# Ledger of designs, part 27: VH-VL binders against DnaJ homolog subfamily C member 27-A (dnajc27-a)

Target 1, 260 residues: DnaJ homolog subfamily C member 27-A (dnajc27-a), of Xenopus laevis (African clawed frog) (q7zyf1)
Amino acid sequence: ALRIKVISMGNAEVGKSCIIKRYCEKRFVPKYQATIGIDYGVTKVHIKDREIKVNIFDMAGHPFFYEVRNEFYKDTQGVILVYDVGHKETFESLDGWLAEMKQELGPQGNIDNIVFAVCANKIDSTKHRSVDESEGRLWSESKGFLYFETSAQSGEGINEMFQAFYSAIVDLCDNGGKRPVSAINIGFTKEQADSIRRIRNCKDSWDMLGVKPGATRDEVNKAYRKLAVLLHPDKCMAPGSEDAFKAVVNARTALLKNIK
Below, E stands for the ipSAE of ESMFold2; O stands for the ipSAE of OpenDDE; V2 stands for 0.75 times the mean of E and O plus 0.25 times the DockQ between their complexes.

## First folded at step 15 (VH-VL; framework fv_faricimab_arm2)

Design y38 (from y33 with light chain R29S K30R; at its last look DockQ between E and O 0.81; V2 from the best seeds 0.80)
Fold by ESMFold2, look of step 15:
Structure y38 (fold): chain C 260 residues (1-260), chain A 121 residues (1-121), chain B 108 residues (1-108)
Amino acid sequence: as target 1 above (260 residues)
Amino acid sequence: QVQLVQSGAEVKKPGASVKVSCKASGYSFTNYWMHWVRQAPGQGLEWMGWIYPGDSDTNYAQKFQGRVTMTRDTSISTAYMELSRLRSDDTAVYYCAKLIAVAGTWYFDLWGQGTMVTVSS
Amino acid sequence: SYVLTQPPSVSVAPGQTARITCGGNNIGSRSVHWYQQKPGQAPVLVVYKDSYRPKGIPERFSGSNSGNTATLTISRVEAGDEADYYCQVWDRSSDHYVFGGGTKLTVL
């Protein structure tokens, strides 16, 4: 039988433990140590006619537990990476969590050989959402990670996440620990993703097109054409690309009114 | 003991280059980003860039792009920062700093002692 | 691009509380780190991720971060706390590391 190691990652209080416990229903019997900040469990699943034994390490995200957590990254096949859609700082922290893992795996480790399931978790359904689905999905899919909308409160999305997650881990193991070529085709490039993120966060039309104030009509049109080609629907399948393209069109229109 | 030890002070003429070394000990050199930060006399800290010694990936502050090169030698756990086409306003103390990633963020947990580079005629 | 603003200096009497501010647009959504630098010495980390202390830093040092202001607080200030203090963030849009201009704490 195939044995795999799964860990959880993400800031404290984003719902990692709730997601894991809901998936295990009443059967996740953790060997919890409150002073260690690691909750360990074993579960058995059946995926694609295979029996899979899963060792799950639910790791506390508080900085206090770094000295313990740093010993549990090695030999991991899957990561459940969680943020709270109601707290943007938990989303902004995801790159730092990847950095902690890369740091502890060292140069011999390769994150591309690990399956990530990113959970955009809705801890409180009444709370204002601070991270749009397209933001979270863009970040996740640009890195080749699985993305799911989950609710710790209702349990929505959790079973679907684990089914896809374990299926992807089995596929990885069946491909010698490397991702299949077909699984790496995400339909957009890093440049396209970076442009969408930049456009979302820019402050004015000059900045959006990447031109200096006082640019000529020709300079505005050149910058526009570059972005329009980059975001063209047949070459850009990125989450948020349609809204980014609309913003670029509006920016061009606004600038040309003032130059005419 | 964990430490970063930098090369000694240097005096250079305008137009020359300087290469500062930073030797790491007591930790896994290739696992942590190494940054370079400078401080002109009486002024604040100015970030210059980083190198990841594990694979030599680099990122330079825009101000220094084209003039700075960061390298490393993993066999002796040493990082290097080379700044070319020196001018008088490059006179500063140059620090290497170890970056550590913890719990969704990163910060400088260890600094070298600094290397004074003076650019004068 | 992203700018952090600190007051140039802060003066406090021994035994009182010093508060050093670091201003930035929506800095409350960012992790803020604080470094102490004494004359002729390298910076030393005193607070990370807004409010956590590394080993060896006295409990008198604390931090907070919300809205547009992060604050380093030093309670029961001692003469040995006299130093320059820098706040620092990572700016995602530029992928640059930004320091505030520094605040000289003087203990009178």
Scores: ipSAE 0.716, ipTM 0.876, lowest interface PAE 0.9, mean pLDDT 88
Fold by OpenDDE, look of step 16:
Structure y38 (fold): chain C 260 residues (1-260), chain A 121 residues (1-121), chain B 108 residues (1-108)
Amino acid sequence: as target 1 above (260 residues)
Amino acid sequence: QVQLVQSGAEVKKPGASVKVSCKASGYSFTNYWMHWVRQAPGQGLEWMGWIYPGDSDTNYAQKFQGRVTMTRDTSISTAYMELSRLRSDDTAVYYCAKLIAVAGTWYFDLWGQGTMVTVSS
Amino acid sequence: SYVLTQPPSVSVAPGQTARITCGGNNIGSRSVHWYQQKPGQAPVLVVYKDSYRPKGIPERFSGSNSGNTATLTISRVEAGDEADYYCQVWDRSSDHYVFGGGTKLTVL
């Protein structure tokens, strides 16, 4: 049987353990309790008519457990990366979590050969969503990660996530421990992604178009054309591209009204 | 002992280049990002950029783009920061600093002793 | 660019409590780190991730972060605590590491 190692990463209270428990309630055998910062369990799953033994290390997100957690990154084949959609800081911390993993794996470790499933968790708390699906998806897909909307509470998206996640790990293993190329096929460019991110974070129309305040009509139009080509819905499949495009159109319109 | 040891003080003329070294010991040099931070006399700390010694990936502050080059020699666990086209306002103590990522955040847990670079005509 | 604002100076008597603030837009949603720098020396991490202390840092040093203000608190201040203190965050939008302007703590 294929044996795989999976870890969870993310801030405290984002629901990592809940996601794992929700999925593994009947098959998860905990060996270590969270008191030491890691919950270890073993489960058996069937993927593509293959039995897979999964070692799951549920890592605590607290800084105090770094000295414990850092020993478990090695030989990881899959990562469940979790954030809370209602707390933007948990999403923003994901880069830091990746960095922790990178520094622990070292130069010989290749994050590119690890399957990541990003879980936008607690979608049941929709009244206070602070991270849009498009933002989460853009971030995840730009890195070649799988993305899922999940509710550990309701179970929504959990089974789908794990099925896709384990399937991808199996493929990785079958490919000699390398991420399958199919998983890397990002339907959008880095430039597109960067543009969308920039547009989302822009405070004014000038910044959105990437022109200086007081730019001429021609400069505004030129900048708009460039972004329009880049973000056009027919050409850009990046998450959030439609909204970004609309924003750019509106920005142009607003600026041109004020430019004599 | 975990430490960063930097090269000695430099005096340069405007338009010249300076290369500061930072030797790491006591930890895996290639696993952690090395940052450079400078401090003008009587001023605060200014971030310049970082290098990841494991693969030589770099990120420079916009202010220094085109003038700064960060490199490393892994065989001797040494990072280098070269600043070109020096100006008087580049006079500062330059620090190398080790970054550590913990629980989704980054901070500097180790600093070099600093290298004074004086740019004067 | 994201900006951190610190008071230029804080003065306290020995044995008293010093509070150094670091202001930033919605800084409470960010992780704030604090560094101590004594004259002629390199900075030293004293608080990380808002409220945690590195090994070797006295319990007198504590931190909090909420809203628009992070605070470094030094209780039972000693003469040896006289130094410059800097807050620091990472700015995702610019991918920059941002320092506050620094606060000179004077022990009277």
Scores: ipSAE 0.885, ipTM 0.962, lowest interface PAE 0.4, mean pLDDT 93
ESMFold2 (binder alone), look of step 15: mean pLDDT 93; pTM 0.936
OpenDDE, look of step 15: ipSAE 0.882; ipTM 0.961
ESMFold2, look of step 16: ipSAE 0.700; ipTM 0.866
ESMFold2 (binder alone), look of step 16: mean pLDDT 93; pTM 0.934

Design y39 (from y33 with light chain K30Y; at its last look DockQ between E and O 0.88; V2 from the best seeds 0.81)
Fold by OpenDDE, look of step 15:
Structure y39 (fold): chain C 260 residues (1-260), chain A 121 residues (1-121), chain B 108 residues (1-108)
Amino acid sequence: as target 1 above (260 residues)
Amino acid sequence: QVQLVQSGAEVKKPGASVKVSCKASGYSFTNYWMHWVRQAPGQGLEWMGWIYPGDSDTNYAQKFQGRVTMTRDTSISTAYMELSRLRSDDTAVYYCAKLIAVAGTWYFDLWGQGTMVTVSS
Amino acid sequence: SYVLTQPPSVSVAPGQTARITCGGNNIGRYSVHWYQQKPGQAPVLVVYKDSYRPKGIPERFSGSNSGNTATLTISRVEAGDEADYYCQVWDRSSDHYVFGGGTKLTVL
């Protein structure tokens, strides 16, 4: 039987453990108690008519457990990366979590050969959503990660996530532990992604277009044309591209009204 | 012992270049980001940029783009910061600092002793 | 660029509690770290991720972060606590590390 190692990463209280428990309620045999900051369990799953034994290490997100976590990154084949859609800081911390992993694995660590499933969790709290789906998806897909909307409370998206997640790990294993090239084919460029992110986080219309305050009409138009080509719906498949394009159009209009 | 040891004080003329070294010991040099931070006399801390010694990836503060170059020699666990076209306002103590990622955040857990660079005509 | 604002100086009598603030727009969403710098020395981390203490840092040092203000609290202040204190964050939008202007703590 194929044996795989999976870990969870993310801030405290984002629902990592709840996601795992929700899926494993009947299959999870806890061997190590969470008192040390890691909940260890074994589960058996059937993927593509194969039995897979999964070792799951549910890692606590608290800084106090860093010295414990750092020992469990090694030989990981899959990562469940979780954030809370209602708390933007948990999403913003994801880069830090990846950095922790990179730090512990080192430059020779094959992070590229690890399957990541990003869980935008607690979607049941929709009234207070602070991270849009498009933002989460753009961030995840730009890195070649799988992305899922999940609710550990309702169970929404949990089974789908795990099925895709395990399937991807099996494919990785079948490919000698290397990520298939097909999985790396992102439908958008880094420049497109960066532009969308910039537009989302801009302070004003000048910043959105990437021009200095007081730019000339020609400069504004030039900047607009560049972004329009980059973000055109026919050319850009990146999540959030349509909204970004609309924003750019509006920004241009607003600026030109004020430029004599 | 985990430590960062920097090169000695430098005196340079305007327009010259200075290269400061930072030798790391007691930890895996290639696994952690090395940052450079400077402090003018009587002033606060100013971030300059970082290098990842594992692959030589760099990110510089906008203020120093085009003038600063960060490099590393992994064989001797040493990071270098070169600042060109020096001006009087570049007079400062320059620090190398190790960044650590913990639980989704970054902070500087280790600092060099600092290198005083004086730019005077 | 993201800006952190600190008072230039804080004075406290020995045995009293010092509070050093760090202001920033929605700073509560950031992880704030604090450094102590004594004259002629390199900075030393005293609080990380808003409220956690590194090993070797006395329990007298604590931190909080909410809204638009992060605070470093030093209880039972000693003469040896006289130093400059800096807050620091990572700004994701610019991928820059940002320091506050620093606060000089004087022990009277």
Scores: ipSAE 0.882, ipTM 0.959, lowest interface PAE 0.4, mean pLDDT 93
Fold by ESMFold2, look of step 15:
Structure y39 (fold): chain C 260 residues (1-260), chain A 121 residues (1-121), chain B 108 residues (1-108)
Amino acid sequence: as target 1 above (260 residues)
Amino acid sequence: QVQLVQSGAEVKKPGASVKVSCKASGYSFTNYWMHWVRQAPGQGLEWMGWIYPGDSDTNYAQKFQGRVTMTRDTSISTAYMELSRLRSDDTAVYYCAKLIAVAGTWYFDLWGQGTMVTVSS
Amino acid sequence: SYVLTQPPSVSVAPGQTARITCGGNNIGRYSVHWYQQKPGQAPVLVVYKDSYRPKGIPERFSGSNSGNTATLTISRVEAGDEADYYCQVWDRSSDHYVFGGGTKLTVL
């Protein structure tokens, strides 16, 4: 049987263990010292008429456990990368988590040959959501990662996540440990993704169009046309593109109303 | 012994170039980003850019685009920063600094001793 | 483009508590790191990720970060704590590493 190694990553208290425990119900979990910060389990799953033995390492995200975590990155086929939709700082930390893994694997570790499933977890449903689904999905899919909305409390999305996750890992293993070509083509460019992120964070209509206050009507229209071509929903399949395009249209209208 | 050891002080004329070296020891040189930070006399710290020694990828602060080049030689675990078309306001101590990623963030956990570069006529 | 503002100096008597602030728009969403620099020396990390200490840094050093202000707190200040202190963040929008202007701590 095919044996794979899966680890969890993400800030402390984002619900990594709850997601894993929900899926692994009757899992075997060796006892670890709490100061070690690693829980280990083995489960068997059936994917594409195969039996797969999965070794799951649930790694504590606290900085105190870095010196333990750094020993567990090697030879990993899949990563469950978790953030809390109610705490934007846990989402903003995801690039730092990828950097931790990259530095521990080194240049020969080729992080691009690892399957990532990003879990936008609803750890505390009593709080206002700070990270929109389109924002999280855009970040994930622009990196070639799988994206799922999950809740450890309700179980929403967890089984679907693991099924897609393991299927992608099997596909990768069957392709000589490299991503299949179809999994790399995401349907939008880096420029499109970057523009959508920038527009989401703009402070005013001038900033949104990328023009200085006091720009002429021609300058506003030129900047608008460039963004409109880039982001038009017929040409841009990126998560959040429709809302970004509408925002750009509204920004242009607002600016031209005040320019004679 | 984990350390970053930089090349010695340099005196240059305006318009020249300077190349500062930073030799790493005691850790896996290719695994960690290397940054360069400078400090003019009596002034604060100013970030210049980074190189990832594993693949030579670089990122430069906007202020230094077109004047700075960061390279490395993995066979001797050494990073280099070259600054061209020097001006008198480039007079500073130049530091290399190791970036470490831990638990979703980055910070500089190790600094070289600094290299004084003086630009004067 | 992200700006970190520090007071130019802070004076404190030995044995007292020093508080060095680092101001920034919504800095509470950033991880703030603090470096100590003594004259003629390279900076040394004293606090990372707002409130954690590297090995070898005494418990007298602590930090906090919320709203628009991050604070480095040095309890029971000693003469050896006299130095310049810099806060630092990573600015995601520019992908730049930003330092505050520095604070000279004087122990009187």
Scores: ipSAE 0.700, ipTM 0.869, lowest interface PAE 1.0, mean pLDDT 88
ESMFold2 (binder alone), look of step 15: mean pLDDT 93; pTM 0.931

Design y40 (from y33 with heavy chain G54A; at its last look DockQ between E and O 0.82; V2 from the best seeds 0.78)
Fold by ESMFold2, look of step 15:
Structure y40 (fold): chain C 260 residues (1-260), chain A 121 residues (1-121), chain B 108 residues (1-108)
Amino acid sequence: as target 1 above (260 residues)
Amino acid sequence: QVQLVQSGAEVKKPGASVKVSCKASGYSFTNYWMHWVRQAPGQGLEWMGWIYPADSDTNYAQKFQGRVTMTRDTSISTAYMELSRLRSDDTAVYYCAKLIAVAGTWYFDLWGQGTMVTVSS
Amino acid sequence: SYVLTQPPSVSVAPGQTARITCGGNNIGRKSVHWYQQKPGQAPVLVVYKDSYRPKGIPERFSGSNSGNTATLTISRVEAGDEADYYCQVWDRSSDHYVFGGGTKLTVL
């Protein structure tokens, strides 16, 4: 049978263990004590008429456990990367979690050959959502990662996540440990993704269009046209592109009111 | 023994270039980003950029684009920062600093002793 | 360009509590790191990720980060705590590393 290694990753208190325990239905047999920050489990699954033996390492996200975590990154086929939609700081930390893994894999590691399932987790259904779906999906898909909306309380999305996750891992293993060509083509460019993210987080209309205060009407309109073409709904399939396009239109209108 | 050891102080004229070295020991040089940070006399810390020693990828602060070049030699675990077209306001102590990524963030866990570069006529 | 603002100086009496602030737009959504620099020395990390201490840093060093302000707190200040203190963040949009202007702590 095919043997794979899966780890969990993400800030403390984002619900990593709850997601894993909901899926495993008591199959998660602890081999490590919780005081060392790693819960290890083994399970068997059937994917595409194949028997898959999965070694799952549920890794504590607290900085205290870094020296233990750094021993478990090697030879990983899949990562369950979790953030809490109610706490934007856990989403903002995702790049740092990728950096920790890259650091510990070293020069011979290649995260492009690892399957990531990003889980936008709803730990507390009563808390206001701070990270909308389009923002999380854009971040994930721009890196070639799978994206799922999950709820630890209801179980929503968890089975769908693991099904797609294991299927993608099997595909990677069948492709000699390399990502298939179809998984590389995500339907939008890095420039499109970066522009949408920048527009979402801009402080004012000048910055949004990339022009300096005091720009002429022609300079504003030229910057606007470049962004409008880049984000046009027929050309840009990125999550959040329609809202970004509308925001660019509004920014142009706001700036032109103040230019005589 | 984990440390970063930098090259000695330098005196340069305006318009010249300087190349500061930073030798790493006691850790895996290629696994961690190397940053350069400078500090003018009596002033604060100013980030200049980083290099990733495994592949030589770099990122420079906008202020130094076109004047700074960061390189490395993995065979001797040494990073280099070269600053060209020096001006008197480039007089500073130049530090190398190792970046470590931990639990969703990163910070400088190890600093070189600093290299004083004085630019004067 | 993301900007961190620190007071230029803070003075406290020995045994009192020093609070050094670091202001930034939505800094509470970022991880803030604090470095101590004594005269003629390289910086030394004293707090990372807002509130965690490296090994060897006394418990009287603590930190918090909320809204637009991060704070380094030094309880029971000693003469040996006199130094410059810098806050630092990573700015995702520029991929730049930003330091505050520094705060000189004087123990009177």
Scores: ipSAE 0.646, ipTM 0.838, lowest interface PAE 1.4, mean pLDDT 87
Fold by OpenDDE, look of step 15:
Parts: sequence; C-alpha cells; structure tokens
Structure y40 (fold): chain C 260 residues (1-260), chain A 121 residues (1-121), chain B 108 residues (1-108)
Amino acid sequence: as target 1 above (260 residues)
Amino acid sequence: QVQLVQSGAEVKKPGASVKVSCKASGYSFTNYWMHWVRQAPGQGLEWMGWIYPADSDTNYAQKFQGRVTMTRDTSISTAYMELSRLRSDDTAVYYCAKLIAVAGTWYFDLWGQGTMVTVSS
Amino acid sequence: SYVLTQPPSVSVAPGQTARITCGGNNIGRKSVHWYQQKPGQAPVLVVYKDSYRPKGIPERFSGSNSGNTATLTISRVEAGDEADYYCQVWDRSSDHYVFGGGTKLTVL
C-alpha cells in the first residue's frame, strides 16, 4: 500500500484540527496527544481503487510549538493549508507559513513536489466575509495550489477537498514524486495576477492605474489601455479579473473627469 | 555560536560605492532570508531590502531601487550589500539581519554588529 | 506606505512599569515585533508576534496588540532597560518591512 505523509498548516483556531476530524471521524486513530503541539493520526483511504495509508500530522499554529513543528516538515507529500474567511489576518499569514516550511526544508526541499490544498474555512460562520473567494483562489492558483471552500462545522467541501487532495498526491507519487507539467499550467500570467492584486489593494484611482497623482490625460489613457488588454475578460481567466477590469474602467472615468 | 559578522567601517566620497559584507555562522545560511537595515546617526531603523541566499532572489525598498545590490556567496556563507552613488545622507550604520519565519509571521532574530559608512567630501 | 507611530520618548522610575505604544492602521490584524537597542549596539528582539518572548528575554517584557495600537510593557524597570525600542511589522501590500520611529526609554 502507498504510504503518504500529510501535514496541516495555518494559524491557531482556523479549524485545521476540525477539518481533519470531520473527515476522518472513525478513520482517525490518534497516536500522539496534542499536548506537544502535534496531533498524529493514521488513516486508510481508497483512491482510484488503491489503498493509501495516510500519516497525518496536525500541527499547532502557535509560535510556542515552532521547535516541534520544524521536525515534521521533512518528507511531507501533502499540506492542508487553512485560513478563516472571516479573519483576513489568517489569510495574510499563509505566506508566512509557506516561508516557515521553506525555511525548514531548505533548498534541498522541493516545495514544488508537494501537493497543497488551501482550505478557506468557516464559510458557515461568517456574518462578514473578509476574504473573498476570488482573492483566495487567485492566491492559491497562482502558486499551483488546490483551493477549496470548507466548513468544518457543516462538513461542506471537506470530502471534496480530501478526495482531490489525495488524488493529486497519488498522481504525484505515480509520477515519481514530480508534479506533472500539466498541473503547472496556470490559466493566467503572473502579471495578470499581480495587476488584480494591485487593483484590489489600491488606495486611490491613481494607484489603481499605476500612474502618479497629477498624471496627464494621455498618461492615464495609456495606463488604462495597458491594463485593459491585460485584464480583458476574453484574455484573462484569473479569478477576480472581471471585477478588476470594472474597477479600472471606473478609475479611468473618475480621473479623466477631474483632469482638465 | 550563531552570529553575523560584518566588515569594518568605511569612509567614502560622494558619488562612490560601498560594499559591506556579512558573514553568517552557526546556522544554515541558505535557509534564511538575509535583510539589510540602516540607521543614520541619531535616527531610527530603515529597512533596505532582502536577499534569499539559496537562489539570490531579492527585494529592495523603493527608496533604494537602482542604487542597492544585494548578493551572496554561499561557499563562505557571506552576504553583500552594495550601495552606489553615495550621498551624505547615506551616512549610517548598516546592519545585516537574519529573518526567521515562525507561525505565519517574520521577524529578525539575529543581527550583525553593524558597519559604519561615512560619506564625506 | 504603511506607517508605524511611536512616541519619541518615555520616562519611568526604577521599579515602575513602562508602556511603549506603536500605532498603525489596523495594526491589531498584523503581527508586531519589538526590538531593544542600547547605545552603540545592534537591535535585539525582545517580543515577537505581539506577545511572545524569545529565549533569554526576561518575563518583565510583554506585549499586546489590538485595534490600532500595539504596546510593549516592561514591568519592574531596571536601569539596564534604558534603550531605544522599535516596533516592526510586515506590510503585505508593498512586501516591505516597516519599523516605527523608535522610543527612547529613560530610567529616571
């Protein structure tokens, strides 16, 4: 039977453990108590008519357990990366979590050969969603990660996530531990992604178009044309591209109205 | 012992370039981002940029773009920061600092002793 | 650019509690780190991720972060605590590391 190692990553209280428990229920045999910051369990799953033994290391998200976590990154084949859609800071911390992993694996550790499933969790509890689906998807897909909306409470998206996640790991293993080139085909460019991110985080219309305050009409139009080509719905398949394009159109209009 | 040791003090003329070195020991040099931070006399800390030693990826503060170059020699675990077109206002103590990622955040857990760079006519 | 604001100076008598603030827009949603710098020395990390202490840092040092203000608290202040203190954050939008202006703590 194929044996795989999976870890969970993310801030405390984002629901990592809950996701794992929700899925594993009767299948999860805890062998190590969470007192050390790691909950270790073994589960058997069937993927594509194959039995897979999965070692799951549920890692605590507190800094206190860093010295414990750093020992568990090695030989990881899959990562469940979790954030809370109601708490933007948990999403923003994902880059830091990736950095911790990269730091611990070192240059010899090929993160590219690890399957990542990003879980936008707690979709059920949010009176106010602080991280849009498009933002989560853009971030995840730009890195070649799988993305899922999940509720550990209701179970929504959990089975789908794990099925896709394990399937991807099996494919990776069958390919000698290397990501298939086809999996790297992101349907959008880095430039497109960066533009969308910029537009989402801009402070004003000048910033949105990437021009200096007080730019001329011609400069504004030039900047607009560039972004319009980049973000056009016919050309851009990136998550959030439509909204970004609309925003750019509006920004141009607003700026030109004020430029005599 | 885990430490960063920087090169000695420099005196330069305006328009010149300065290259400061930072040698790391006691940890895996290639696993951590190396940052540079400067401090003018009597002033606060100013972030300049970082380099990832494993692949030489860099990110510079906008203020220093076009004037700063960060490099590394992995064989001797040494990072370098070169600042060109020096001005009097570049007079400062320059620090290398090791960045550590922990639980989704980054902070500087190790600093060099600093290198004083004086720019005077 | 994201800006951190610190008071330029704080004075405290020995044995008392010093509080140094760091202001920033929604700073409570960021991780704040604190550094101590004594004259002629490099900065030293004293608090990371709002409230955690590195090994070797006395328990007298603590941190909190909420809303628009992070606070470094030094209890039972000693003469040796006289230094400049800097808060620091990472700004995701610019991918810059940002320091506060620093606070000089004087022990009277």
Scores: ipSAE 0.882, ipTM 0.960, lowest interface PAE 0.4, mean pLDDT 93
ESMFold2 (binder alone), look of step 15: mean pLDDT 94; pTM 0.941

